# Ledger of designs, part 1: VH-VL binders against q09693r1to98

Scores and structures below are computed, not measured.

Target 1, 98 residues: q09693r1to98
Amino acid sequence: MKILASSTNYVLHNRLSNSQYEDARSKIVNFGGEFTNDAAKADYIFVNYSQINRVRRELRTIGTPLETCVSCKLIVKIDWLNEPKESLTPGNPYVIWH
Unless a header shows other numbers, all headers, positions and changes below count from the first letter of the chain; Kabat numbers aren't used for antibody chains.
F, E and O stand for the ipSAE by ESMFold2-Fast, ESMFold2 and OpenDDE, each averaged over both directions (binder to target, target to binder). V2 = 0.75 x the mean of E and O + 0.25 x the DockQ between their complexes.
[cut] marks letters that were taken out.

## First folded at step 1 (VH-VL)

Design Di1 (framework fv_diridavumab)
Fold by ESMFold2-Fast, scan of step 1:
Structure Di1 (fold): chain C 98 residues (1-98), chain A 123 residues (1-123), chain B 111 residues (1-111)
Amino acid sequence: as target 1 above (98 residues)
Amino acid sequence: EVQLVESGAEVKKPGSSVKVSCKASGGTFSSYAISWVRQAPGQGPEWMGGIIPIFGTAKYAPKFQGRVTITADDFAGTVYMELSSLRSEDTAMYYCARDYYDSSGYEDAFDIWGKGTTVTVSS
Amino acid sequence: QSVLTQPPSVSAAPGQKVTISCSGSSSNIGNNYVSWYQQLPGTAPKLLIYDNNKRPSGIPDRFSGSKSGTSATLGITGLQTGDEANYYCGTWDSSLSAYVVFGGGTKLTVL
């Protein structure tokens, strides 16, 4: 999957089961992306929900609050990993924050 | 007690644009998301969009995409909402509202609202 | 039409209990937290309930919220004449790109 190539990716665990988290991690790696445990290093942050205020609260607890973003990271719905064929730009329906 | 202060009432002609401002009194917007919500006479509220001022990026409701622009002047602590191509059905009260914040962080709610700005689109 | 459905009106006498319903779908109420707002004539909405059932500081415990499946309910006990207002439910819609939706409102008359 060329869209993930050379990208660094983080998966927000708080709303996922352990099996869903590991499945997402495996898909990212298998599609050529790098996986990181440090959200601050990520180009894309994958989440299992769309409520921006919930995402904001979760990111604050892991030290990467959206409120201090000077270069907005892309927050992407995890479902995109099932059929990743569209570019991850602000116009993509799976992108919930940019 | 923090308050949101909105600009004064506007009367506009069809086809024109209106720009409404929202300023925090007794504080700043830098850590808060601000939304714009309108309410036509006798109708329920409609969310138009929101912005996190330090990001400078806005999200818009599908109905208003392409016609509304929300911007922030983080230095002045002011958020703006501009609505273009005005029609008679845009006659409404326009509110700015702040995301609720408590000890657990941001909630999915709006706790502080401006008094509202009346926008009337003349015949 | 509103995305969330509320009854247009409800009425009860002082001291009684009333409930106001809010119906949605799996992409909004079914997947997200519900908030409730009270709006007195000529005023901006006031936050009454957030996170389905929590009260902000200053809201009396006569007001309560609940959520089951794709529906939410606002309960008001010990009705007072000052409770006469419009009530709106609100939540996020998670249909791939999140946005906020509100109910059409319920006018509470205390007779």
Scores: ipSAE 0.007, ipTM 0.592, lowest interface PAE 11.7, mean pLDDT 78

Design Di10 (framework fv_diridavumab)
Fold by ESMFold2-Fast, scan of step 1:
Structure Di10 (fold): chain C 98 residues (1-98), chain A 125 residues (1-125), chain B 111 residues (1-111)
Amino acid sequence: as target 1 above (98 residues)
Amino acid sequence: EVQLVESGAEVKKPGSSVKVSCKASGGTFSSYAISWVRQAPGQGPEWMGGIIPIFGTAKYAPKFQGRVTITADDFAGTVYMELSSLRSEDTAMYYCARVTYEYDSSGYKTYFDYWGKGTTVTVSS
Amino acid sequence: QSVLTQPPSVSAAPGQKVTISCSGSSSNIGNNYVSWYQQLPGTAPKLLIYDNNKRPSGIPDRFSGSKSGTSATLGITGLQTGDEANYYCGTWDSSLSAYVVFGGGTKLTVL
């Protein structure tokens, strides 16, 4: 139930409306996670992308290259927040980078 | 580490505008992480605004809405704050600061962990 | 007038302890975390406490924070002359026009 407990989470705003972004933030908190606006602090980065190379480009644009992010554990498709049945592990279908 | 470098001091006439820049380097940079805070002589800090992700655009404190504009040039790593219709009470030190914006079930965790040295803006006749 | 209320000044002797209060409402301190900033003369504010009671690296443990209801408190023990500064509390205001608010400041004089 508190599936994101003890995690710090970032949402990549690209390709999300303001209402979608706010909805994602609210879901993260409701699932027990902390929300941050600093991608470098995040354990999990939620994105509206299926292609990791596009995410890499966007993260470089905001000054957080994925290759240098020591806290970053997983890049996760935003849709996982709609029905988080299974924990976030590298094998989860919504995880696009680990 | 994050370094914030502001543009130089300004002396302006009443009714004019001023545009201050803040260049961020080191660590991670995002226009969404930079806020502007001013401090008039002998007064406490006033948050003017910043670009907050949940709003998608710049969010401004009510006192400054209509007079302040915050913009970013992510390619140049620079955030700007423009204040128009200057009055003598706008004489202050203007800081850019990196904001941490976090949220959990107990509320917002908003704090400023890196500050520029500040730039003075003096409005005089 | 500031949104958050602090005493304008406090004073104590070296080695003593002092407490600085910060009072707000349910829309700010009551529903959000509080941060504290130290401002030495001629310098930018420096983050002293975040998340009500946590210290950044490099901040001595003689500085502490707490929050109860709509009020927050900064405690300083073992006062040193170098602590003479202005201290400000800050938090998010969750009212209709959400924004960051700061206290009016407390000038600490170490006599």
Scores: ipSAE 0.012, ipTM 0.683, lowest interface PAE 8.4, mean pLDDT 83

Design Di11 (framework fv_diridavumab)
Fold by ESMFold2-Fast, scan of step 1:
Structure Di11 (fold): chain C 98 residues (1-98), chain A 121 residues (1-121), chain B 111 residues (1-111)
Amino acid sequence: as target 1 above (98 residues)
Amino acid sequence: EVQLVESGAEVKKPGSSVKVSCKASGGTFSDYAISWVRQAPGQGPEWMGGIIPIFDTAKYAPKFQGRVTITADDFAGTVYMELSSLRSEDTAMYYCARDEGYDYWEYFDYWGKGTTVTVSS
Amino acid sequence: QSVLTQPPSVSAAPGQKVTISCSGSSSNIGNNYVSWYQQLPGTAPKLLIYDNNKRPSGIPDRFSGSKSGTSATLGITGLQTGDEANYYCGTWDSSLSAYVVFGGGTKLTVL
C-alpha cells in the first residue's frame, strides 16, 4: 500500500504553476491517493504556502471553512509530496492545520 | 477598513516591565495574526514576535525569547505585548502590525501608529 | 547587524527613476517572498510591495518590485516630492530560528 492509500486529496491551485499543479496531482495518485476537485470531500488539502490565515480565508470563499471542519481535514504543505517519509498526522511538520 | 489602535506612551525605569495593547478591528482579530515590531531611534524595524489570536499561538524572535510575552484577549479584541527586565536599549517606538502568521510572518499589510516606550531612571 | 543589506541613501530629481537594492542570502531572500515598506517622517511603515512584486490596493504602479537569486529591487518611477522617505525591505529567515528580518533602510531624497 502507498502512503496516501484510502485518502481523498485536493490541491489548492493558488501560487502554483500549471506544471507544479499537475506534478502534485500525479504524485498524489502515484502515492495511492484519490484526487478530487471538491475541497469539501478531501481528507488532505495541499497548499503551496504556509500562511494559515490566507488559506482559511480562501477556503471560506469556496465553502470549506476550517473552523467548522466536521471531517477533521488536514492542511498540508505541498512540499511534503517531494519526499514523503512520515504519514500525514497533526504532528507532521508539513501539516499546518489540525 | 482596518484599525489597529495602540495604548498610550509609557515611561519606565530600568528593571521594570511594560505592557502595551493593540485593539484590532475590521475582522483583523479573527482572521489574521498580529505582530509586534519595534524601532529604536535612527534604526530600522525589528520583529519581536506575533500571535494568531483565535489559536492563542505565539512565536518570539530569539533576541526577545524569555522576556517578551504576547497574549490575546478575545473578549476585548485586543493583543498585548509585555516586555520585562527593561533596559535603556529598549527605548523605542513599538508597533503592532497585522500579517498572515503561522510558519511565515512574511509581510505586514497594516500598522498601528506606534507607542513610544522610554526607559530612563 | 542588519541581516539584509540596503544602500544607506539614494537621490534623484522629480520625474526621474530610482532603484533601491536589498541583498540577502539563500535562507531569506533566496527562499522566501520579499516585501517593501515606505516610512515617511513621524509615521508608521506602510506596505508598498508584497510577494516580491505585488502591490496592495491603493499603491500606484510607479512602485514595482523584483527578485533575482538572493537580491531584491524596489523601483520607483516618476519621482514625486512626496516619495521622500525611508524604504525598508523585509522577508522571512528560516535559518535564524524562523523569524522576520528587515533591511537597514534607504533614505530617498528627492532633489
Scores: ipSAE 0.012, ipTM 0.638, lowest interface PAE 8.2, mean pLDDT 82

Design Di2 (framework fv_diridavumab)
Fold by ESMFold2-Fast, scan of step 1:
Structure Di2 (fold): chain C 98 residues (1-98), chain A 119 residues (1-119), chain B 111 residues (1-111)
Amino acid sequence: as target 1 above (98 residues)
Amino acid sequence: EVQLVESGAEVKKPGSSVKVSCKASGGTFSSYAISWVRQAPGQGPEWMGGIIPIFGTAKYAPKFQGRVTITADDFAGTVYMELSSLRSEDTAMYYCARGEDYDWYFDLWGKGTTVTVSS
Amino acid sequence: QSVLTQPPSVSAAPGQKVTISCSGSSSNIGNNYVSWYQQLPGTAPKLLIYDNNKRPSGIPDRFSGSKSGTSATLGITGLQTGDEANYYCGTWDSSLSAYVVFGGGTKLTVL
């Protein structure tokens, strides 16, 4: 499928069990993406949050404020990984920040 | 419905350690962050640290670094807080408090455990 | 001193409105959500407001919160004698070693 080809991806562990986190990581690799444990290197950040302001706070606590992240393109709800139907663009209902 | 049940009151001597426990009654810690917040007589609350049991990750306030240890038993059953090198200034009420979605605001509090440090 | 500054006391008559301020900096209130807690004498604190302005179930709408820049405000309308308590703001501090900070507290007296 390769829908995440040429992307570097981070998963925000908060609100995920260890098995959910590893499942998300596996799906990212299966869809052609690279995985990083450094949010500051990510193109896409996958989260189990619906509200962007909670994500902003969590990213600040790990030293990667969203406002100053030059690599960061999109914040995406983790649910997108279960059934990717369309590309990650600002108009996608799973995208909560661009 | 769900309650946080803390262990009983403690009286300790200066220089000793105290270990307080917190267990969810009628629920689990699986989707929560659990914090320890103390309050000295006549003072406001002070966050000591917290843990997300399913991650095994603990965080500590700078004032307590090296003196407090927060652990979880097998990782969601019970949360513990151990405070070492006790001083009279550690005399306080110690609360465990729960944050939904691994967040650090506190929607449910234990009733508190009194720790008295005296000779 | 407390990292977050609150007035030590506030008072008003039953039925009136009060506001309680909480002032911080860019590393705490400025970039994080604010919560408010009510503490009646001899009890554990109780959550009144989370995420700046949201009420948990069971909290009446006469309690409200707001945030502007590095300051937050708790509003209480239609004051009742049962509102006499200490009120504390709380938030994350995102500086070097991220942690939870509370305000020094405000004692509300209903005269």
Scores: ipSAE 0.007, ipTM 0.599, lowest interface PAE 10.4, mean pLDDT 84

Design Di3 (framework fv_diridavumab)
Fold by ESMFold2-Fast, scan of step 1:
Structure Di3 (fold): chain C 98 residues (1-98), chain A 120 residues (1-120), chain B 111 residues (1-111)
Amino acid sequence: as target 1 above (98 residues)
Amino acid sequence: EVQLVESGAEVKKPGSSVKVSCKASGGTFSSYAISWVRQAPGQGPEWMGGIIPIFGTAKYAPKFQGRVTITADDFAGTVYMELSSLRSEDTAMYYCAREDYYGSGSYDYWGKGTTVTVSS
Amino acid sequence: QSVLTQPPSVSAAPGQKVTISCSGSSSNIGNNYVSWYQQLPGTAPKLLIYDNNKRPSGIPDRFSGSKSGTSATLGITGLQTGDEANYYCGTWDSSLSAYVVFGGGTKLTVL
């Protein structure tokens, strides 16, 4: 299914191997999403949650979510791409920030 | 096993402020969302806001925007909730609760609650 | 008043089955996972169900959850006197200021 259809997606490369990064990119395209190298253009930002403390500063540079924005960037655990069944909303357990 | 330990009961005057603390014991919670949920006598729970300590930025329910402040001291493993301009309707039990992941809406660990009474 | 609507009370005898409903809208239950909490008198709420229908470790299989459209249901079978409590549903609301909402609660009385 094209569960990421109509979305623009970014993968935070820091703390991912090159193979993990390319795998995530491939999965995003396979699920109907568009990939971007510019986090500012992304609807969803995928991160390696197991190393989130190490990427704290980098996550801050992406920007704090706007308080009143439902369509703001969602920060998502990258492992959601392994078995995506439910849409990415703040209620999805793989969403760690919006 | 994680335990959330809240500060003691408070009795306050209308117009004053109260600051309640929640300390993680038995585990680390810096990457988990910690929310404040209150419950007035005989009423259901009401979400006030939450914070993920590693981000340092809090989010608030619209009803409390402008008079609630949630902060974290990540080194001390403590989250605070300060409510200002107290009114009699702020009399309630105040809980801190851990959300598995921000946006999951599921709270797996709760503090025992702090009673705040606003005298009138 | 409450964003999520629950019946104020339900009652049944020991050994029977009871269901507690929770009704919302597309922006909350319709679009997000639902959790259920049990609150015994004088205690903090305890998580019974998460992700619509999953049980935390230690919760008996007598407790079940389901979700259909904009409504969720908590089922309790083999009722015991110790189940007498208030029950609350909760979910994320995806409206403009995305935040957590709870139901008004249902008081379960076991005869």
Scores: ipSAE 0.013, ipTM 0.603, lowest interface PAE 8.7, mean pLDDT 79

Design Di4 (framework fv_diridavumab)
Fold by ESMFold2-Fast, scan of step 1:
Structure Di4 (fold): chain C 98 residues (1-98), chain A 122 residues (1-122), chain B 111 residues (1-111)
Amino acid sequence: as target 1 above (98 residues)
Amino acid sequence: EVQLVESGAEVKKPGSSVKVSCKASGGTFSSYAISWVRQAPGQGPEWMGGIIPIFGTAKYAPKFQGRVTITADDFAGTVYMELSSLRSEDTAMYYCARDLYYGSGSYEFDYWGKGTTVTVSS
Amino acid sequence: QSVLTQPPSVSAAPGQKVTISCSGSSSNIGNNYVSWYQQLPGTAPKLLIYDNNKRPSGIPDRFSGSKSGTSATLGITGLQTGDEANYYCGTWDSSLSAYVVFGGGTKLTVL
């Protein structure tokens, strides 16, 4: 089973070039995931940030505060997609919020 | 070079069904979502649903749930939309459209078929 | 009825600037990417703007998009007669159990 099988995924475009954004989407599909343009429907949100407070502000700007996101499971650093060796769990070093 | 080629015009009687096809050419499309969008004369576009061929999962707008079926034939590179229990209000141009990004969820459409006219009468 | 509200028509002279608004709610425009489409008579819609403010390759920079709160705007500068068309906004709407919604359309007339 692919590592993102049955997951719905959002990519926060902030701090990504268009090429990096397209590459992230392609990798998510290759790993078995599906995209969404609605962050509130995502299981995993991929970001090019290391600190959760910056992500919280960006998500608030698009109307999806983490505190009210029922579907949101994990915020994940985009770098994980380059070498996804370990499953996405709260203990994963690339997970910055759960 | 990306093209979506739709099947020809249809004239159907009320109560029948219609099946429209959309054949993709110019590169691999297994991971791109294909949606169906209709437009009645003088009206705006209305999204019916879409499918990602590689996943085999279709999503439908609530208005069409139970009356529309969207399927994909990966071998033939073709996506189908079947609409049943036709009424005169189903007279419209039916477009297939490809999602801009791999997979699904953006629902922003960069390539469109030329449209298939479906007329429901007599 | 459309979920997204656009003015039915706008008009301006050649060389002028026009803006077309698209109003929704937090469950659609407020939370999601907005796209814009141009439809010339007898043709399929053509993508002008995606992800709120980005242009596909081949779309002139005369076309721009923006989003603020629950509203989006399409801007067209240097109007040409060839810009006469219907313009539609589109987005995702999760609250109404509708995955993709379009505006009712705006007919642009170049005087």
Scores: ipSAE 0.005, ipTM 0.590, lowest interface PAE 13.2, mean pLDDT 82

Design Di5 (framework fv_diridavumab)
Fold by ESMFold2-Fast, scan of step 1:
Structure Di5 (fold): chain C 98 residues (1-98), chain A 121 residues (1-121), chain B 111 residues (1-111)
Amino acid sequence: as target 1 above (98 residues)
Amino acid sequence: EVQLVESGAEVKKPGSSVKVSCKASGGTFSSYAISWVRQAPGQGPEWMGGIIPIFGTAKYAPKFQGRVTITADDFAGTVYMELSSLRSEDTAMYYCARETYYYDSSGFDPWGKGTTVTVSS
Amino acid sequence: QSVLTQPPSVSAAPGQKVTISCSGSSSNIGNNYVSWYQQLPGTAPKLLIYDNNKRPSGIPDRFSGSKSGTSATLGITGLQTGDEANYYCGTWDSSLSAYVVFGGGTKLTVL
């Protein structure tokens, strides 16, 4: 299905092997999403993390200021891509923070 | 070092609501996640939820979803926790605590000294 | 009921070693970092260990942490009477909706 239709998506490479990263990118496109290598353009940021502060710190470390709109985007656990069962909203268990 | 200053003790009736505050002193909250953790007498801690003040985005533990509201006044350096529909089981010490960025920590440091909330008829 | 299981109490004499266990599941300890807290009577919890095995500034090296699979351990060597307190483990749980969970606590008595 095209459950990511009309979305722009970013994958945080940290904590992913190159093969895991490419797999995630392929799944995003296969589910109808657009892939971007610019997190600022993304609607959804897919991460291999479980805690919001961990995500924020990593984004800060790679040159994304902690104070810039991370919570304005949905931060989603990457394993959602293995079996997307419901839409990405703040109530979804795979959404770490909104 | 940042210190968290919590509001004073509260005695409330069942069915009412309580609002506790947590103010940063000697520093700021801003980009840190601030959590509320309660502890009933003789029990372990329960995480209620947290907020990132600069964004105003709050997340709640499933048990408290619908009864707790966490808000922030980033300009005043204060975070609030409001718990509604109070029951005797809500009698507890309520702490605010800052989630640390050390090494992807799931830890909390510093903690406020706690606010006692007693629910009695 | 607590999501993380700790023994309710542990006892030892001054100068001895004690370990406090914390048992969870794949959705919490198995997938996330563990923290440990000391709570003296009448005080707020104090962070002893973060990220499984790291100490904040000011925490003596007598306190150590470790994690293996779905379990974590707090070790205290050179036990002192001032170590008598409740100890709690904590971590994130990722299964339903990411949230913080704590153990039920272990009361350390120094005999």
Scores: ipSAE 0.006, ipTM 0.578, lowest interface PAE 11.9, mean pLDDT 80

Design Di6 (framework fv_diridavumab)
Fold by ESMFold2-Fast, scan of step 1:
Structure Di6 (fold): chain C 98 residues (1-98), chain A 121 residues (1-121), chain B 111 residues (1-111)
Amino acid sequence: as target 1 above (98 residues)
Amino acid sequence: EVQLVESGAEVKKPGSSVKVSCKASGGTFSSYAISWVRQAPGQGPEWMGGIIPIFGTAKYAPKFQGRVTITADDFAGTVYMELSSLRSEDTAMYYCARDSGSYLWDAFDIWGKGTTVTVSS
Amino acid sequence: QSVLTQPPSVSAAPGQKVTISCSGSSSNIGNNYVSWYQQLPGTAPKLLIYDNNKRPSGIPDRFSGSKSGTSATLGITGLQTGDEANYYCGTWDSSLSAYVVFGGGTKLTVL
């Protein structure tokens, strides 16, 4: 039922307005996930992927949340939250890093 | 000025595991990611994975996921790569290399001299 | 198997110029920075070019890099006998989930 049940989730504040960030947080909770401000505790990291090249470069930069995400499983396009159609696995087209 | 010093050559039987070390000489890994790249005889390089030692975060190439483990001993300035369930196809030179580009996993500027791992018979 | 395609060999005389190509796709070269490595027999690879066209300290300016679309090129001018080596391109590839991919290599012979 709840597609993010038992997951801890972090949203990278990558070119997101305050409104977009809060919308993502709300959707995560609505889908059964727990929200965290500590990337090191996250299972999934949601990122703004509207500019593919820029997001990929920023995710690879030393000092980003990825470096502190000891238990991170997946990095996911934030767009997935608008209309979740399938679970988050490495094969999901919204998963950009696993 | 920093150099990467790798452990010595290994000869292993199929099914065993090997653990290669890479030590920073003249510095620490505190601001660098370290990758492991192998090269089979007569072939090009193949990236296995890498680690950001100060955070303990490792990333693996899919081909090696489940067989490779990359760890760091940050206090000693040493990074390790352990490859399990060895096959003859794992016979190769194994290099550690320091990430130097504008982004993680971008370019590798300092390389160890390589550790020969031979899996035979 | 190599995801990036390089010619297997190239040759030229001392003093001449050679170019080595590296062909990929939108998910690798098209989206990301390209690096180039020189490997002399029995040695570890040495970084020649990073971020498409930048040289590390100690690399002479006769080595240059460029990128156009989904292809990259390494240029070597004033070719010397000591340039005989294998040359490899490298980049990130998210579509194959491999993250870092290298070309199959080009053997440069100075005749």
Scores: ipSAE 0.000, ipTM 0.575, lowest interface PAE 12.6, mean pLDDT 80

Design Di7 (framework fv_diridavumab)
Fold by ESMFold2-Fast, scan of step 1:
Structure Di7 (fold): chain C 98 residues (1-98), chain A 121 residues (1-121), chain B 111 residues (1-111)
Amino acid sequence: as target 1 above (98 residues)
Amino acid sequence: EVQLVESGAEVKKPGSSVKVSCKASGGTFSSYAISWVRQAPGQGPEWMGGIIPIFGTAKYAPKFQGRVTITADDFAGTVYMELSSLRSEDTAMYYCARGWYSSSRYYFDYWGKGTTVTVSS
Amino acid sequence: QSVLTQPPSVSAAPGQKVTISCSGSSSNIGNNYVSWYQQLPGTAPKLLIYDNNKRPSGIPDRFSGSKSGTSATLGITGLQTGDEANYYCGTWDSSLSAYVVFGGGTKLTVL
């Protein structure tokens, strides 16, 4: 199963332990995705937040304003990686921005 | 089916301001960038700026920085463009268009019909 | 004033093929994806090609796009009288200020 095949993915480190962050990276690779340290290059941004305004402020703080994101398709709750039951679409309950 | 409905034609005096609206329907308003593109008679399109309604922060083309303001009313599903200090050179058709931000890509898949703004003394 | 250079006009007969060029620099076409728009008289522009060579649903395959270096081309085969329009290329400029730029346009006349 390569549910993230052909995607470039970023994990917002804020509010994650180092082990949670590395676990998310491993799962992304296992599901066929590529990992990036540059949020501006990401198709999907995985976050440990339920509110889009928090994500917007955090990305701005690290120098990547979300409103200028040129490759962003979806902002996704990180817990989707624990049990990905369906593809990432606007209707997916783990998608908080599309 | 996506529709962008623009406000009606405007006739303004030099030095005044104009505010044009664009109401989006059919499709996810909050998930898409909305841009303003103008076209003077006999000229090509000129991008003025854009906004992602869910974030409310706009980006402007250098030529219009300081004279244009783009805002969004996410609840009403409407984007506004206000252009100040009008000159005769601002006489043009003003379009709103749905733009995508994706991997150095900036293209417009749906366009409003355009609002004519005439600046005359 | 346009940042991208297009020929002002092209013409051909029905059934023929035309190619419209769009020239830029490394900060725009060379580094970014190109889109093309068709504008019929009295109408808003319509997206014809995006991401260099992709067609939206409803655009016939006789329209094609390509990009090489700092130039892009729009190809139209099997010309029809209804193709008579202005055509514009567009892209993103990533130099000192990131913003959308368009070409000056090409008037296609079908003789």
Scores: ipSAE 0.000, ipTM 0.576, lowest interface PAE 12.4, mean pLDDT 81

Design Di8 (framework fv_diridavumab)
Fold by ESMFold2-Fast, scan of step 1:
Structure Di8 (fold): chain C 98 residues (1-98), chain A 125 residues (1-125), chain B 111 residues (1-111)
Amino acid sequence: as target 1 above (98 residues)
Amino acid sequence: EVQLVESGAEVKKPGSSVKVSCKASGGTFSSYAISWVRQAPGQGPEWMGGIIPIFGTAKYAPKFQGRVTITADDFAGTVYMELSSLRSEDTAMYYCARESYDFWSGYEDYYMDVWGKGTTVTVSS
Amino acid sequence: QSVLTQPPSVSAAPGQKVTISCSGSSSNIGNNYVSWYQQLPGTAPKLLIYDNNKRPSGIPDRFSGSKSGTSATLGITGLQTGDEANYYCGTWDSSLSAYVVFGGGTKLTVL
């Protein structure tokens, strides 16, 4: 079974290049997930945590993943998509919020 | 910079309920969680629960689950704590405090950096 | 009751140094950051230390924190009469669903 089966997924475009965003979208679909452009429908929100040091001062002015998570279950570091070996649960090191 | 302004002192009878408010002044609750911590006379602080105002998602300490309800009016920048079925041992100072809630860090530290002045709640017959 | 254990009291003279301990378990201090709070008589608690050893702006460097295993320590050097207060350690406990816990407190008397 695909590791993201039966999940609806959103990628926060903030702090991602267009190519990184499209790569993440492709990986989500490849791992069995549904992709959505509506964060309110998402089970999981993927975010680029690695850029935090460059934009910390601007976080409040450009939106945060937490402000985007309306009905989401988890907020997840996008680099989990590079090698998803463990399921997304609150104990997973890539899960930022639950 | 930001201050947390709590509602005034309350005197309540056993069996009644009390609702305390906490309002942000000089800032907002955006990107923060708000905790409620009580302290009975001569005792240490006791965490009751917290809320993420933007989502209305509350988490409660097991001791208070079923008696406490924490809500937020994000538009008004106000968080509320309602405690029901009051007993004499609920006589305490009730504080709201801004909780470190930064999901970007990847590490949860849950410290309280800004505290309200406290609301005295006295439960007496 | 407190989940974290602190000595109930400590005393010293002005100019001296004191250490206040805070003991927990692997589910709280052992795996999570520790904070410390100062409470002067009649006031709300005030954050002294966060992330084990960091000071907020406005807290003098004579206050320090450390953590080793399942224990944490607050150090205060150059004691002043204004330091007379209750001191509390705090963290969260993963076994209690990320439930915030505090120590029972230590009353510092500056004699």
Scores: ipSAE 0.006, ipTM 0.567, lowest interface PAE 10.2, mean pLDDT 81

